# Designs tried in a protein design chat: VHH binders against Jacalin-related lectin 10 (JAL10). Part 23

Target 1, 292 residues: Jacalin-related lectin 10 (JAL10), of Arabidopsis thaliana (Mouse-ear cress) (q8gwi7)
Amino acid sequence: QKLDAIGGKGGKQWDDGADHDNVAKVYIRGGLEGIQYIKFDYVKDGKTIDASIHGVSGSGFTQTFEIDYQNSEYIVSVDGYYDKSGTMQALEFKTNLKTSEVIGYPKGTTKFSLGGVNGKMVIGFHGSAGKVLNSIGAYLTTAPPTKSQLVGGLTGGEPWDDGSNYDGVKKISVTYISTLIRSINVDYEKDGQVVTRYHGMKNGDTEEFVIDYPNEYLISVEGTYNILPDDNVLVIRSLIFKTSKGRISPTYGFVSGTKFVLESQGNAIVGFYGRDGGAFDAIGVYFSPIPS
Below, E stands for the ipSAE of ESMFold2; O stands for the ipSAE of OpenDDE; V2 stands for 0.75 times the mean of E and O plus 0.25 times the DockQ between their complexes.

## First folded at step 13 (VHH)

Design r4 (from q3 with R100K; framework vhh_8h63_2; at its last look DockQ between E and O 0.79; V2 from the best seeds 0.72)
Fold by OpenDDE, look of step 13:
Structure r4 (fold): chain B 292 residues (1-292), chain A 119 residues (1-119)
Amino acid sequence: as target 1 above (292 residues)
Amino acid sequence: ELQLVESGGGLVQAGGSLTVSCAASGFTVSSNWMGWSRQAPGKERELVAYIYTGGSTEYADTVKGRFTISRDNAKNTLYLQMNSLKPEDTAMYYCAREPKYGSTYERYWGQGTQVTVSG
């Protein structure tokens, strides 16, 4: 998705393109006359790409804004100010984790916001520049899901991974016995269709937790894990699910051992991964932004 | 044929103690996971304690420190010693052969014994 450049007229067009996975670093040289130049380091295939400066290097000062792309940080929006002459005076970058300082001099200028679309990330920029930065636009893509930590028995059983290529969770069927979780069956929504994935041992009591997707989202998985003394294996002992509407499932299994919470503010759970064998050994999730 | 027969239930005052027992036949208690569950009127049945084959024990938080599960292998009998009883402990208490790790066995219940704690 290409967002039109915002700002004044003038300068030469520049376009870094959209063929990037993320933005790693922003360089801005500002002065009293406006932003002199902007430069980006992009990320492609796990490597940083050094792009050209847009503008000129004058007598101003350079500030940098680093994005921790290795820890799933990405730019979500850019706020800025430009004057009546069409000169960009100040910029502020917002990521999913933090906000930069306002770089430049915003007083007495026209304010704008670029991006800020829920579930989207900036992967490139375009605009115009001459002696100063005149305008700035952006390319957006869908923000990738974030993978949680795996909790429970990390070495036992066999790994499985449903992935994150789902729109949401519609139903979870939990099979459990008195002492532990045996399995989960997950009904996912994908492109208007239901996809069911099965994991774990099927023997036990089974209960269903239904989520009213797309009006409701699964947002939290809580539970406990503890060792089975006879078998000397670490397994998931209990599970609780929470939704965006504040609904909480019953406690499945038996509360024992170490408590865990898999939750990410503003995000929904859109996939599961884990390990299973003689029991449900470990559980993890994929988080994705809840659409606005 | 499997059989579990609970006994020892009754009326006890708050703060009092009571021991319930479960005599098993058709299988060996010490070779299985055994548990005590309870069900109060209008509530779901809940596991309160269980004992592993190796003799390790686990308890629900609501009874931890007050209840003790044990077994007599010679008598093939399971016990639940309940101390510091509270009115909220009032329930039908059931013993069960619990499914083990990796097992396809289903839980086998006794008929239960009533425990009533007066406030």
Scores: ipSAE 0.678, ipTM 0.884, lowest interface PAE 0.8, mean pLDDT 94
Fold by ESMFold2, look of step 13:
Formats: C-alpha cells, structure tokens, sequence
Structure r4 (fold): chain B 292 residues (1-292), chain A 119 residues (1-119)
C-alpha cells in the first residue's frame, strides 16, 4: 500500500520504492531553515541497502534514528511538520517499540501524520526535495508476527516452539492440579484445518476454553509463576485467557508468585512457545495483527 | 490400596474453631504433596491449604491467618485447624494426595467431612 506524499509543494520527486523488508536507519539533517536532507538505510534479504540522499548533502550535523529490525522493531508512523513556504521543518518517527525525538523546529507549521494503519509497517519512502525536504510519503506492508518475552521457569524443562505460521487459535485445553499448571493443548487453525499441539504432563483436571475463530481472537495470556519449594524450579502456577470479544476464562491453577501479562495492542495470539518438563515451566506467545 | 478418611467435621458457631483430620493408608503423607479443598453446595471445589513434602505450605487468600495445615508423620495423618470460622466456610472438606512435579499418577480424593458454620 502506497500512501501519497504529504507536505509542501516544490522540489523534485524521489522514490526509494517498496522492494524492502524493513527500514534499518534514518539519517536526517535539520536546522533553522528546515530539514535539509533525509536518507534511509533499508533491509533486503538480510542485507542493509543504503538509499540515496534526498535534499542537499552539504555540511551539517546528521541526526540518526536506528530501528532494531533484528528484534522485530519497525516504523509504524511518521509525524511531519511543514510551513507555508513548502519546507518540511520537523519529523518524528514512531515504531512499535519507541518514538524518536522531534527532529527540527515545528513551531508555526502544519502537522500531519503518515501511516499509523493498524497491522501495517513502513518498508519504503518517497517524497519531494530540493534545497530542503518538501514532502514525504510511505509504502506500507503487513507487519510480521512478533515474539513475546518468555515468562516462567527459564532453565527448567525442555524448550518447545509451535511457531507463528497459524491463522489463529480455536481452543486451549489446560490441565492443572491444585497449585500449578500441568500442560496446555492448543488447537490452531491453518488454511481451514485444525492443527493440535500438546505441551506438558497429561495428569490432572482438564478444562477447555473455546474461541469462536475467526469471529473472535485470543488476545491475552496472563497468569503467575513461582518456585516449587521441593524442586527449586520456577513453574507456571496459573493461567487466564482473554479474547477480542471481552471474554475472560476462569483462572486455571493457583495464583502464586510473580504476575505476568502477554498481550500487544492490536494483535492476536497466533502461536505459543515455552518450556515443559515435570509440569508446565514457561510460556511465551507470537503476536500477529488482527485482520481488518 | 489407597485410602483417605476425613473426620472431625461438625456444627460450629461463627467465630469458633474446629480441627478436621485425614488418615491416610497405602502411601506416606510426608512423601507426597497433600491438600485440603472444600466444596459448598452449588459451588466449584476450591483449594484451601496445601503442604509440600519439605513442609512448606500455601493457603487460599480467603483462609490465610485463620487456617493451618499440618501433618503428623508418625500417625500418617493430615490436619486442618480452622479458627475464626465464618458462615461462608460451610462446605464439605476433602483431603487429597496431589501428583508431584514429574509424577504421572492422578490426584486421589477422600470422601470428605462436613463443616457447618452457623450464626
């Protein structure tokens, strides 16, 4: 998806294109007379691509903004500020993880926002520039699944990973005893078919939490983890699930120890990973943008 | 042959105290994770108190400071001391042997003992 350039008229058009996987770094020179140039390093097939400088390359101090693309950071939106003469005076970049400083001097300008489309990321830019940057536009694509932090016992049990290549979660079966979680069994949907993955011990009480996929999405996993006194291992002690329709599961297990919440605004959970051994030691999730 | 026999239930006035016991046979109480759970009419069974093999304990928030789980290894018996009883503590109280970390056996319940708190 190509977003039209916004800003002042003037300058000559430039276009870095959309054939990129991500943005790695922004280089920008701003000053009292406006943004003199902008340059982007892009990522393609694991390699950084240095794009052209847009504007005047003369003397001055270059400010930079790095995107940690290797750890699932990407640009979501850009706020821009242009003046009556058609000069871009300030920019602010927002990622899924952080916001840049406002670069430049936004007083007396018209503000706009570029991007900020739910579930989308910026993979390219275009615009117009001459002596200064005049306008900026963007190319968007669907953001990839992201991996949560792993919570619980990080050394006990053995790791497992269902991956993120599923359309959604249809059902979670939780097996537990009075003080801890024994296992989960997850029914995923993939291309209209159910794929089942089981993790942990089979003994205990089992309850099902059914999600009306695709009309309803799993959006949150929360619970607690704590050390087992006899075993000196951390395990998941309780779990609770929440859906896009505001449904909340019963609390499975027993609330004890450190609370965790695995959720991400605008995203559904599409995969699980974790650790299990003599119980259910640790849990993590994959997030993917909720389809529009 | 496993057996858990609860006893000591009865009628008590609010604010009173009661001890329930669970005599075990077919296994050793001190070598297992043991618990007391309760079930009031029309409600789900809920954990009340839990004791691990090393003697560490955990309690439901609703009973902390009022109830104490303990065991007598020589008698192979689990106890629940209930103080400052409230009408909402009225329930059938069950003891259980719980599967430990890594164990594949199932939980075993006793038949229960009734505790009724009036007034």
Amino acid sequence: as target 1 above (292 residues)
Amino acid sequence: ELQLVESGGGLVQAGGSLTVSCAASGFTVSSNWMGWSRQAPGKERELVAYIYTGGSTEYADTVKGRFTISRDNAKNTLYLQMNSLKPEDTAMYYCAREPKYGSTYERYWGQGTQVTVSG
Scores: ipSAE 0.709, ipTM 0.901, lowest interface PAE 1.1, mean pLDDT 91
ESMFold2 (binder alone), look of step 13: mean pLDDT 84; pTM 0.832

Design r5 (from q3 with S56Y; framework vhh_8h63_2; at its last fold request DockQ between E and O 0.64; V2 from the best seeds 0.69)
Fold by OpenDDE, look of step 14:
Structure r5 (fold): chain B 292 residues (1-292), chain A 119 residues (1-119)
Amino acid sequence: as target 1 above (292 residues)
Amino acid sequence: ELQLVESGGGLVQAGGSLTVSCAASGFTVSSNWMGWSRQAPGKERELVAYIYTGGYTEYADTVKGRFTISRDNAKNTLYLQMNSLKPEDTAMYYCAREPRYGSTYERYWGQGTQVTVSG
């Protein structure tokens, strides 16, 4: 998706393109006369790519804004200020994790916002520039799912990973015994079809928690983990699920040990990963923006 | 043949104490995970306490500090000492051989013993 450039008229058109996976770093040289130039380092196939400067290198100051793309950080929007002459005076970058300082001098200027589309990330920029930056636009793509931390026994059992290539969760079948969680079966929605993934031992009581996808999303996994002394293994002892409609599942298993919460504001759980042995050792999830 | 026989239930006043027992046969209590569960009318059965083979014990938050699960290996008997009883503790109390981590056998229940706490 291409967003039109915002700002003043003038300058020469520049276009870094949309063939990137992320933005790694922003360079801005500002001065009293406005933003002198902007430059981006992009990410493609895990490598950083240097792009050209857009504008001129004058006697101003250079500020940088680093995006931790390796930890799933990405730019979601850019706010800016341009004056009556069409010169960009200041920029502010917002990622999914943080906000930059206002870079430049937002004096007597028109404010604008570029991006801010739910579930989207910036992967490229375009605009116009001459002696100063005149306008800035962006290319958007769907923000990728983010991986949560793994919770529970991190070294025992065997790892499994359903991945994040699903549209949503439709149903979770929890198999448990009186003292711990043994397994989960997850019904995923993928391209209008149901895909079921199975994990863990199947012996025990099984209960289902149904999510009304796409009208409802799984948004939270809570529970507890604690050691089993006889076996010297750390496992998931209880689980609770929460949806975007405020529904809360029953407590499965036995509440014991350390409490955990896997949730991300504005995101839905779209996949699971974990470790299993004789029980559910560890659990993690993939988060994806809830569609607007 | 497995058998669990609970006893010791009865009527007790709030704040009182009661000990229920579970005599096991066909298996060794000390070699298994053993648990006490309870079921109040209209409610789901809930595990309130259990003991590991190694003797470690865990309790539900609702009974922690008030109940004590123990066993007598010589008698092959499981106990639940209940102190500071509350009306909310009124339920049928069941003894069970609990499935263990990695085990495939299912939970085995006793017939239960009724505990009633009057307010």
Scores: ipSAE 0.791, ipTM 0.943, lowest interface PAE 0.6, mean pLDDT 95
Fold by ESMFold2, fold request of step 16:
Structure r5 (fold): chain B 292 residues (1-292), chain A 119 residues (1-119)
Amino acid sequence: as target 1 above (292 residues)
Amino acid sequence: ELQLVESGGGLVQAGGSLTVSCAASGFTVSSNWMGWSRQAPGKERELVAYIYTGGYTEYADTVKGRFTISRDNAKNTLYLQMNSLKPEDTAMYYCAREPRYGSTYERYWGQGTQVTVSG
């Protein structure tokens, strides 16, 4: 998604494009006469890529702002400040983790915000520049999925992780006995195909919860976990699923112990991870923004 | 050969008491997870009481304080003592051996014993 450049009308157009995975670093020379230039290092396939300097390169002081892209930091929005002559006077970058200082001198200017679209991140910039930066625009993409906390038995069983690279969840089959969950079987959609992942023990009663993906999304997993007295392990005792259409599954298993809720406003569940051993020990999810 | 034979059901007045039993053969009750479940006409089968190998118990909220699960290891028999009975306790009561943590056995149900609680 391309956001139009905002700012003054002057300068020559420039465009770093959208073929990047992230922004690694911003270089800005902001002086008394405005922002002289801007430059971005981008990330593509794990490597940094230097773009061109936009503006005039010369002597002076360059300020930098690093994005910790290896630890899932990304730019969400940019606040800009331009004056009546068409000069960008200040910029402020915001990530999901931090805000840069205001670079430049914003007094007496028109403020604007670029980006800030729910669930989106900046992967490229474009704009106009001559002797100074005049305008700036952005390219957006869907932000990467977020991993929930893991709930249940954190040390029992063995870990498993389906990952987050699925389009959505189409069906969950839950196997349970009178007091606990034995397993789940998840049907994901990926590129028009069903991918099935099974976790836990196969013995017990099995029930299905079908989701009308892509017209309906899985948004919440709730349940309980408690100590299993004979084995001294924490296991998942009950599960409930909720969808974007307000549908709620039956309670599978038996409500006992500590309640948990795995949900994130504005997001769908697109993957599961957890632990299983002699039953179903722990569960976690991946969240991804629901498409606009 | 596995067997679970429930007995002791019958008609009882509201507020009364009844004990049902489940005699087991082919396996040891104290070495297995055991439970009582019930099913009223037109209703889903629901857990009533459960006992783990170590003797710990769990109960449905609807029966807590009124019902007690126990076992007699010498007789290899599971019991359910039902006190302060209500008409809503009317159901077929089933004994079950359940798979333990790590076990691959399927659940084994008894044939059931009818408990009917009148007004």
Scores: ipSAE 0.748, ipTM 0.916, lowest interface PAE 0.9, mean pLDDT 91
ESMFold2, look of step 13: ipSAE 0.725; ipTM 0.907
ESMFold2 (binder alone), look of step 13: mean pLDDT 84; pTM 0.838
OpenDDE, look of step 13: ipSAE 0.776; ipTM 0.930
ESMFold2, look of step 14: ipSAE 0.738; ipTM 0.913
ESMFold2 (binder alone), look of step 14: mean pLDDT 84; pTM 0.840
ESMFold2, look of step 15: ipSAE 0.690; ipTM 0.892
ESMFold2 (binder alone), look of step 15: mean pLDDT 84; pTM 0.837
OpenDDE, look of step 15: ipSAE 0.644; ipTM 0.870
ESMFold2, fold request of step 16: ipSAE 0.740, 0.738; ipTM 0.915, 0.911
ESMFold2 (binder alone), fold request of step 16: mean pLDDT 84, 84, 84; pTM 0.845, 0.845, 0.841
OpenDDE, fold request of step 16: ipSAE 0.647, 0.671, 0.647; ipTM 0.863, 0.872, 0.862

Design r6 (from q3 with S31K; framework vhh_8h63_2; at its last look DockQ between E and O 0.80; V2 from the best seeds 0.69)
Fold by ESMFold2, look of step 13:
Structure r6 (fold): chain B 292 residues (1-292), chain A 119 residues (1-119)
Amino acid sequence: as target 1 above (292 residues)
Amino acid sequence: ELQLVESGGGLVQAGGSLTVSCAASGFTVSKNWMGWSRQAPGKERELVAYIYTGGSTEYADTVKGRFTISRDNAKNTLYLQMNSLKPEDTAMYYCAREPRYGSTYERYWGQGTQVTVSG
């Protein structure tokens, strides 16, 4: 999605395009007469692409803002500040993890925002520039899946990871005994087919929680974990699932110890990872934006 | 052959006390995870109290401070002492041997003993 440039009407049009996976770095020089140039380094296929400068390079202080794209950081929005003469006076970049300093002098200007759309990230920029930056626009795309923290026993059992390359979750079957979770069995949908993944011990009581995918999405996994006295290991003790339609599963297992909640606003759960051994030691999820 | 025989249930007035017991055969109570669970009319079975091999215990919040699980290894018997009973404690109470961490055997339930608290 291309967002129109906002700002002044002067300068020469430039367009870095949208054929990028992410933004790696922003270079910007602010001066008394406005933002004098901007340059973006982009990411394509895991490699940095140096783009052209836009505006006038010269003496002065260049400020940089790095995006840790290798650890799933991406630009969510940009605030801009332009004046009555059509000069961009200040910019501020926001990522999913942090906000840049305000670069330049925003006093006495008109503020605008680019982006900030749930589930979207900036992958390219365009605008106009001459002696100064006059206007700036952006290209948006769907943000990649995000991996949650892992909760539960972080050293016991063996790791497993279903990944995030599924369309959604159709069913979770939970096997449990009176005090803990033994296993989960997840039915994913991928390209119209059911893909099943099983993790943990097979003995216990099994109940299923069916999600009406694609009309309904799994959005939350809650539960508890606690030490198991005889074995001195942390294990998942209870699980509760919640959906986009407000449906809540029974509590599986036994509420004991530290509570956790794995959920992210605007996202569905599309994959699981964790650890299992003599029971079900730890759980984590992958989030992906729900289509709007 | 495993056997769990619960006894000691009955009718009791609110505020009263009752002890239920579970005599085990075919296995050693002290070498297994053991628990008491209950099922009230129209509700799912829920854990009440649990004792691990080493003697550590866990209780449901609704009974903590009022109920005590214990065992007598010489008699191979599990107990649940229930004090300050409430009408909400009315349920069928079941004894169970539970599979331990890493074990592949299934849980074994007794047939239960009815506790009815009137008020």
Scores: ipSAE 0.659, ipTM 0.871, lowest interface PAE 1.2, mean pLDDT 91
Fold by OpenDDE, look of step 13:
Structure r6 (fold): chain B 292 residues (1-292), chain A 119 residues (1-119)
Amino acid sequence: as target 1 above (292 residues)
Amino acid sequence: ELQLVESGGGLVQAGGSLTVSCAASGFTVSKNWMGWSRQAPGKERELVAYIYTGGSTEYADTVKGRFTISRDNAKNTLYLQMNSLKPEDTAMYYCAREPRYGSTYERYWGQGTQVTVSG
């Protein structure tokens, strides 16, 4: 998705393109007469790529803003100020984790916001520049889901992974016995269709936890894992689910051993992965931003 | 034929002690996972204690430190020693042959024995 450049008229057009995975670093040189230049380091295929300077280097100050792309940080939006002459005076970058300082002098007569679309991240910039930065636009893409840690028995059984290519979770069916979780069946929503994935042993009591997607989102998976002494295997012993509406599922299984919580503020669970064997050995999730 | 027969329930005052027993037939207690569950009026049945074939035990947090599950292999009998009883422990207590890791058979219940704790 290309967002039109915002700012004044003038200068030469520049375009870094959208063929990036993330932005790693922002360089801005500002002065009393406006932002002199802007430069970005982008990320592609796990490598940092230097882009060209847009503008000119004058007698100003240089500030940098680093994005921890390795820890799933990404730019969400850019706020700025430009004056009546069409000169960009100040910029402020917002990521999913932090906000930069206002870089430059916010003395412009016009304030703008670029981006800020829920579930989207900035992966490139375009605009115009001459002796100063005149305008700035952005390319957006869907923010990638983040993968949680895997909890439970990390070496036993067989791994499985539903992936994160779902819009949400509609229902979880938990099969359990008195002492442990045996399986989960997950109904996902994908492009208006229900996709069901099955994992684990089917024998036991089964209960369903329904989520009112898209009005409600699964946001948390809690539980416990502990060793089975007779078998000397570490497995998931209990599970609890929580939704964005504050609903909490019953406790499935038996509370035993180490407690865990899989939750990410502002995000919904959109996929599961784990390990299963003679029981449900391990569980992990994928997080994605909750749409507004 | 499998059979579980609970006994030993009754009325006890808060702070008191009681031992319930479960006599099994048709299978060997020591070769199975055995558990005690309880069901209070208007509530779901909940597992409170179980014993592995190897003799290890686990307890619900609500009874930990107060209840002890054990077995007599010679008598093929399961026991639950309940100490420091509280009114909230009032329930029908059931013994069960519990499903094991990887097993496909279902839980087998006894008929239950009533435990009532007065405040």
Scores: ipSAE 0.651, ipTM 0.867, lowest interface PAE 0.8, mean pLDDT 94
ESMFold2 (binder alone), look of step 13: mean pLDDT 84; pTM 0.838

## First folded at step 14 (VHH; framework vhh_8h63_2)

Design m1 (from r5 with R100K Y105W; at its last look DockQ between E and O 0.72; V2 from the best seeds 0.74)
Fold by ESMFold2, look of step 14:
Structure m1 (fold): chain B 292 residues (1-292), chain A 119 residues (1-119)
Amino acid sequence: as target 1 above (292 residues)
Amino acid sequence: ELQLVESGGGLVQAGGSLTVSCAASGFTVSSNWMGWSRQAPGKERELVAYIYTGGYTEYADTVKGRFTISRDNAKNTLYLQMNSLKPEDTAMYYCAREPKYGSTWERYWGQGTQVTVSG
């Protein structure tokens, strides 16, 4: 999705394009006269791509703003400030994790916000520039699912990861005994088909929690983990699931030890990862924005 | 081959005490995870007390301080001592051998012993 450039009239059009995975770094020369130039380093296939300077390259200090793209940081919006002469006077970048300093002098200007679309990230910029930056626009794409922390036993069992490339969760089957979780069996939907993934031990009592996807979304996984005294390993002892319609599953297993909650406001769970071995040792999830 | 035989149930007045027993054969109680669960009419079966191979115990909150799980390795028998009994403790009480970490064995239930607490 291309957002039209906003700002002042003037300058020559520039366009870094949209064929990028992320933005790595922003370089800005700002001052009392306005933003003199801007440059973006982009990410493509794990590599940093240098882009052209937009504006005039002169003597002085360039301010920078780094995006920690390797840890799932990305730009969500830019606030801009331009004056009546058509000069961009200040910019402020916001990521999903932090906000840059305001670069430049915004007093006496017209403010605008570029981006800020739920579930979207900036992967490219365009605009106009001459002696100064005059206007700026953006290219948006769907932000990737985010990965929760892993909870439970981090040393027992073997890792597994269903990934995040599913449309949603249709059913979770939980197998448990009196004091712990033995396994989960997850039915995902992908392109109109059910994809099933099984993790853990088959022995125990099995109960199903059905989700009416796409009318209902899985939004929360809660539970407890504690050591097994005989084995001295941490395992998941209990699980509870919650949906977007306020439905709450029974508590599976036995509440014992440290409580955890895997939930992110505005997001659904679209994938699971974890560890399993002699039981169900650890669990984590992938979040993706719920459609409005 | 495997057998769990519960006994000792009966009718008890509220505030009273009762011990139920579970005699095991075909396996060694001290080498397994063992538990007592109960089921009242119209209710789900729930864990009451649990003992691991090393002797560590866990209890449902509803019975903590009133019930004690124990075992006699020489008699290969699991016990549940129930004190300060309440009408809500009325249920069929089941002994179980549970699969350990990494075990592929299924849980094995006894036939149960009825405990009825009148008030």
Scores: ipSAE 0.730, ipTM 0.909, lowest interface PAE 0.9, mean pLDDT 91
Fold by OpenDDE, look of step 14:
Structure m1 (fold): chain B 292 residues (1-292), chain A 119 residues (1-119)
Amino acid sequence: as target 1 above (292 residues)
Amino acid sequence: ELQLVESGGGLVQAGGSLTVSCAASGFTVSSNWMGWSRQAPGKERELVAYIYTGGYTEYADTVKGRFTISRDNAKNTLYLQMNSLKPEDTAMYYCAREPKYGSTWERYWGQGTQVTVSG
């Protein structure tokens, strides 16, 4: 998706393109006369790519904004200020994790916002520049799912990973015994079809928690983990699920040990990963923005 | 043949104490995970306490500090000492041989013993 450039008229058109996976770093040279130039380092196939400067290098100051793309940080929007002459005076970058300082001098200027589309990330920029930056636009793509931390027994059992290539969760079947979680079966929605993944031992009581996808999303996994003394293994002891509609599942298993919460504001759970052995050892999830 | 026989239930006043027992046969209590569960009218059965083979014990938050699960190996009997009883503790109390970690065993229940706490 291409967002039109915002700002003043003038300058020469520049376009870094949309063939990137992320933005790694922003360079801005500002001065009293406005933003002199902007430059981006992009990410493609795990490598950083240097792009050209857009504008000119003058006698101003240089400020950088780093995006931790390796930890799933990405730019979601850019706020800016341009004056009556069409010169960009200041920029502010917002990522999914943080906000930059206002870079430049936002005095007597028109404010604008570029991006801010739910579930989207910036992967490229375009605009116009001459002696100063005149306008800035962006290319958007769907923000990728993010992987949560793994919770529970991190070394026991065998790892499994359903991945994040699903549209949502439709149903979770929890198999448990009185003292711990044995397994989860997850019904995923993928392209209008249901895909079921099975993990863990299947002996025990099984209960289902149904999510009304796409009207409802799984947004939270809570529970507890604790060691089994006889076996000296750390496992998931209880689980609770929460949805975007405020529904809360029953408590499955036995509440014991350390409490954990896997949730991410504005995101839905779209996949699971974990470890299993003689029980459900560990659990993690993939988060994806809830569609607007 | 496995058998669990609970006893010791009865009527007790709030704040009182009661000990229920579970005599096991056909298996060794000390070699298994043993648990006490209870079921109140209209509620799901819930595990309130259990003991590992190694003797470690865990309790539900609702009974922690008030109930004590123990066993007598010589008698092959499981116990639940209940102190500071509350009306909310009123339920049928069941003894069970609990499935172990990694085991495919199903829970084996006793017939239960009724505990009633009057307010």
Scores: ipSAE 0.777, ipTM 0.935, lowest interface PAE 0.6, mean pLDDT 95
ESMFold2 (binder alone), look of step 14: mean pLDDT 81; pTM 0.813

